# Ledger of designs, part 43: VHH binders against Oxidoreductase NAD-binding domain-containing protein 1 (Oxnad1)

Target 1, 295 residues: Oxidoreductase NAD-binding domain-containing protein 1 (Oxnad1), of Mus musculus (Mouse) (q8ve38)
Amino acid sequence: AVCTQAASWGLKASTLRHLTLASIIKSRRKTDHLERTASVLRREVMAAAKVCEITHESPSVKSLRLLVADKDFSFKAGQWVDFFIPGVSVVGGFSICSSPQRLERDRIIELAVKYADHPPAVWVHNKCTLDSEVALRVGGEFFFDPQPTDAPRNLILIAGGVGINPLLSILRHSADLHRDHADKGRSYEIGTVKLFYSAKNTSELLFKKDILDLVHEFPEKISCSFHVTKQTAQISAELKPYVTDGRITEKEIRDHISAETLFYVCGPPPMTDFFSKHLESCHVPKEHICFEKWW
Key: E = the ipSAE of ESMFold2; O = the ipSAE of OpenDDE; V2 = 0.75 times the mean of E and O plus 0.25 times the DockQ between their complexes.

## First folded at step 21 (VHH; framework vhh_8h63_2)

Design x5 (from w2 with E99P; at its last read DockQ between E and O 0.35; V2 from the best seeds 0.61)
Fold by ESMFold2, last read:
Formats: C-alpha cells, structure tokens, sequence
Structure x5 (fold): chain B 295 residues (1-295), chain A 124 residues (1-124)
C-alpha cells in the first residue's frame, strides 16, 4: 500500500532533483548511503543494538543477527537501517532481511552484508564480533505493510544480487501473514507471492534453503523461480526444479499482471529500470510498482 | 598474469570509422565484464562503453548511436566499433576488465584491470 507514497514522491517536485543527484553519484562512482538517500524519509529515533550472532551466508556475504531491546523500535518489511558504528564516521545502509514479526517475538533483526571496500562493510567483515554495539535508524519507503482493511493482493518479487535482502523480508512477512490467517483468522488475507531471483550461478543465490522452506510450508501460496545466467556446475536435485537458465523474462512477469498484483523490484539499477519500465509500458499503475536500487 | 592489449588505433578523418580491439589473456574472459574508457589530454578517464559477461551493453550519451561494443569469447577479444567520428573523440582508448557479477552491465562499478591504451586521433 505504502509503495504508492514512494512512487508519488518520485513523480512530484523531487523527481528532477533526484534524477540529477542519482546521475551525478553514479557518474562519479559514489556509493555513500546517506548521499544516495538524502531525500528519503527516516524515523527520528535511533535504537541501540547488539550483535548476537554472526554467520557466513556466502564467501562474500556475512549475516548478522542484532538484538534490539528497545520495544519502540519497529520497521516495515522491506525497509533498511542506517547503521552507526562507534569509531566509523561513514554511516552504513543495510536492508533488513528478517520479518517484522521476528522483531516482535524475539527482538531480533537480521542483516546480510556483502563485502565491499567501504568502511561499514569492512567493519562488519573484519572487526565485528559478538556483543559489538551499534546504533540503528530505520528508513526507506520500499516496503509492504498491508492494513487489515486493504484489499487482498498478490505479490511478485523480482530480486537480483543483494536486492534479495529487502525482498526476503517481504517474503518472510508474507509467510507470517499466511500463518496468522490460518492460525488466528487475522483480518488481512494476503494473496499469492512469487519470488523471481536472479544470479550468475546457483552458488551466488543467497538464502536458498530459507526460501525453499517457505515454498514447502505454503506450496499453494508461495512459489519461487531461480534464474542463473552462467551456470557451469551441476545443480542439486532438490534445487533443479526451481532453476531456469537465463534471465527473468518480460513474458514471465507479464503473465502475472492483474489489478490485484503488486510488483516489488530490487537489484542492480539496470535490472530495476528494465522491469519497472516494462511494467509501466504494460499499463500497470505506478502505485503498484515498487522498486529500489541497492549497490 | 592478466593482460589486456589494445590495438587498431590511428589517425582518421572526421565522419570516418575505426574499430579498436583488445586481446585478453590470463583469465577466463567469458566470466568478466569488459569496458572501453578514454582519456583526452587534461581530462579524467571516462567510461564510453561497457559490456557484461552476458552481453548487456552500456554507452555514454556522448557516443550512443555512434559506437558499438562487442565481444568474441572464442577469441578472448573485445571490440569497439566507432562510426561518425568527431574531433572530440580524440583520446587514448583503454580496455578494462572486472570480474562479472551480473549479466546486467552496472555503470559505476570500478574496473580492476587496464590495458596500456591505443591512440585514436580524429582530424578535422
């Protein structure tokens, strides 16, 4: 629902200024999170957080679990945090990949951070330890937060690279909504969700087991399609039914267009531009197309 | 050792055409994104064209419609076909490479490896 707000802002007074700033940033190869998102809404309050678990999601991606005891801290599925590290002057920007319900239940959020020669990422990969303390501030207008009275919607999630992170948050939130509806009869009934997730090869696909566990839990409601563009190694039998060689195609996405469908696109800028333009050319209302460019 | 060797530069009249090439060795060519950057005297190096490992292309606005980047993975060779050349295209042209991550070409990612360049001079 709130994707409409982000799309509205992009079409109004800030559109030309935002395009100019984004172009300048890309031309000069800047990757500064605060500079790229200077016009994005942020919550006013920072919260203290403590690292309670560190795992390797891949050779280049570390996953952090953060305990956020402050009960006023909340986020919507798809949002990111400003990541303030004592002693590091550059503020990180990382999408939350866990669900809001996980935070409500356990006071945990999860971040998956790809290595980069960028001070916050270097800190996460080289300095961060259990019990490290940071401060967080929630931001972003890329999220899925249906209200109980909203019409049921189907979701199409289109991910590339670390763009999976905010979309995994939305996917997990969608699964939570399905469980709540089945178990307690919550008022919002979410429709179907399909994740299209592209990478170079299967070893670059993050969270494969986590994603497939959700598909297996809700086989009539949640599905996924993994797309690999340069696979050379043998694909495991369990994964093979979900893997397609090649790009995610316009036709595959077009087949899901309906008045009830919302599209969430996150990945490399040329991919997000490609799919958002395609959907607009197919007359999908702008308020049903949500995209974010992380890199 | 990774090596990029440009060739095909030279003097050409305005409005003319020229193709430069880059022979690559010491790495798995079809796993890499490739690009052409140019540097005129007194100016900083600028990316003019790029191509992902999967063939997706990028062109700077100043060359779009006139230049064509292509790759031949069987020959480990990158090409830049330059048509309708202008005096402002005069520069040293550099071949560049980086490990491919997505089959979409991402403007703004830096290149790790560079050739020595080939001079293109467009006379009026």
Amino acid sequence: as target 1 above (295 residues)
Amino acid sequence: ELQLVESGGGLVQAGGSLTVSCAASGFTFDDYDMGWSRQAPGKERELVAGISYGGDTYYADTVKGRFTISRDNAKNTLYLQMNSLKPEDTAMYYCAARPGEFDWFIEGYTFQYWGQGTQVTVSG
Scores: ipSAE 0.544, ipTM 0.806, lowest interface PAE 1.8, mean pLDDT 86
Fold by OpenDDE, fold request of step 22:
Structure x5 (fold): chain B 295 residues (1-295), chain A 124 residues (1-124)
Amino acid sequence: as target 1 above (295 residues)
Amino acid sequence: ELQLVESGGGLVQAGGSLTVSCAASGFTFDDYDMGWSRQAPGKERELVAGISYGGDTYYADTVKGRFTISRDNAKNTLYLQMNSLKPEDTAMYYCAARPGEFDWFIEGYTFQYWGQGTQVTVSG
């Protein structure tokens, strides 16, 4: 009588750990540049561009110089480009920080791109190399483009973080206008230009040297004030005279209000709204207030 | 390691008040933007209030005038004072953190770090 012990194979219930896919509902930041700017005018020209220089402006920002050979490609100071990358389906939007005259002279434009979890920004920071090829299309209604017959204007530029990019283009363009006037090459006479530029700390202030070089070249016409809100490191002796601890104040902006002064504001949305509202409350005409919100 | 630990949740009657707290550790608290988000059953997580490293505050329209976000940097603690509570405020409340970029609170920026949450239940 062979007692066949039936080995009851206990089916260990594999506890399906429901990996609750916490759907990281990434709040879809409307990160699509084309969607955000769908109503904004663009130039028809699509130009090929080649990366000819890459610079680290800060720990989080890379600057690209691009050669644009197409002579029909042009922009106004303060505009941006649609940035088309081969093999990347998402189109980037980046402000131009170089002057229009630099493009005319050298066929170069400059872009400063902050790192973000956005495919074009990731590409710029991790995959872009010298000689990389992209396509560019100019767009945007935020610009300074005075005509020779226009009245002289003073400019107040109010920048926050990477919002400096289009304002730096305007500042550089203003310097070029001063040079052209001195050489009797242009009839337009620009007034004074003052830049107020805010960041968390001095390391996050982009293009500090380039800005100071323009101030030193035109000390009676161009000035700057850097504002830092969380400075911990020692400030260099060269930068110290231009740096203020704290926010740009309403009073500092109000003191520059005149009938011939134009205001350009570009920064985080709360900052842009704050200064736009302040200027309006001071009865500055709306046509003298230009603003762009960066995201 | 960065940690966010919420506390102070509980059951409260409609019209009542409650304060939730978030203890932060493992990072430089005063360099970060902080926020409170909530998730009600069957709803998406929503930002309730935010505070920048500079002390600029944001409030969702649903809680504006009733809730107050504050921070004590010396204690590495974030607070949300909730007054005039409504049944619709019933949710899991999450503490959130991100590196601060500006002294302004930017609503559209995403948080990178989250606590486990504290349950707030408002009875009608």
Scores: ipSAE 0.854, ipTM 0.927, lowest interface PAE 0.6, mean pLDDT 92
ESMFold2, look of step 21: ipSAE 0.485; ipTM 0.758
ESMFold2 (binder alone), look of step 21: mean pLDDT 86; pTM 0.870
OpenDDE, look of step 21: ipSAE 0.819; ipTM 0.912
ESMFold2, fold request of step 22: ipSAE 0.463, 0.509, 0.476; ipTM 0.763, 0.789, 0.771
ESMFold2 (binder alone), fold request of step 22: mean pLDDT 85, 85, 85; pTM 0.852, 0.856, 0.855
OpenDDE, fold request of step 22: ipSAE 0.848, 0.851; ipTM 0.924, 0.926
ESMFold2, last read: ipSAE 0.422, 0.474; ipTM 0.733, 0.765
ESMFold2 (binder alone), last read: mean pLDDT 85, 85, 85; pTM 0.856, 0.854, 0.854
OpenDDE, last read: ipSAE 0.853, 0.850, 0.852; ipTM 0.927, 0.926, 0.926

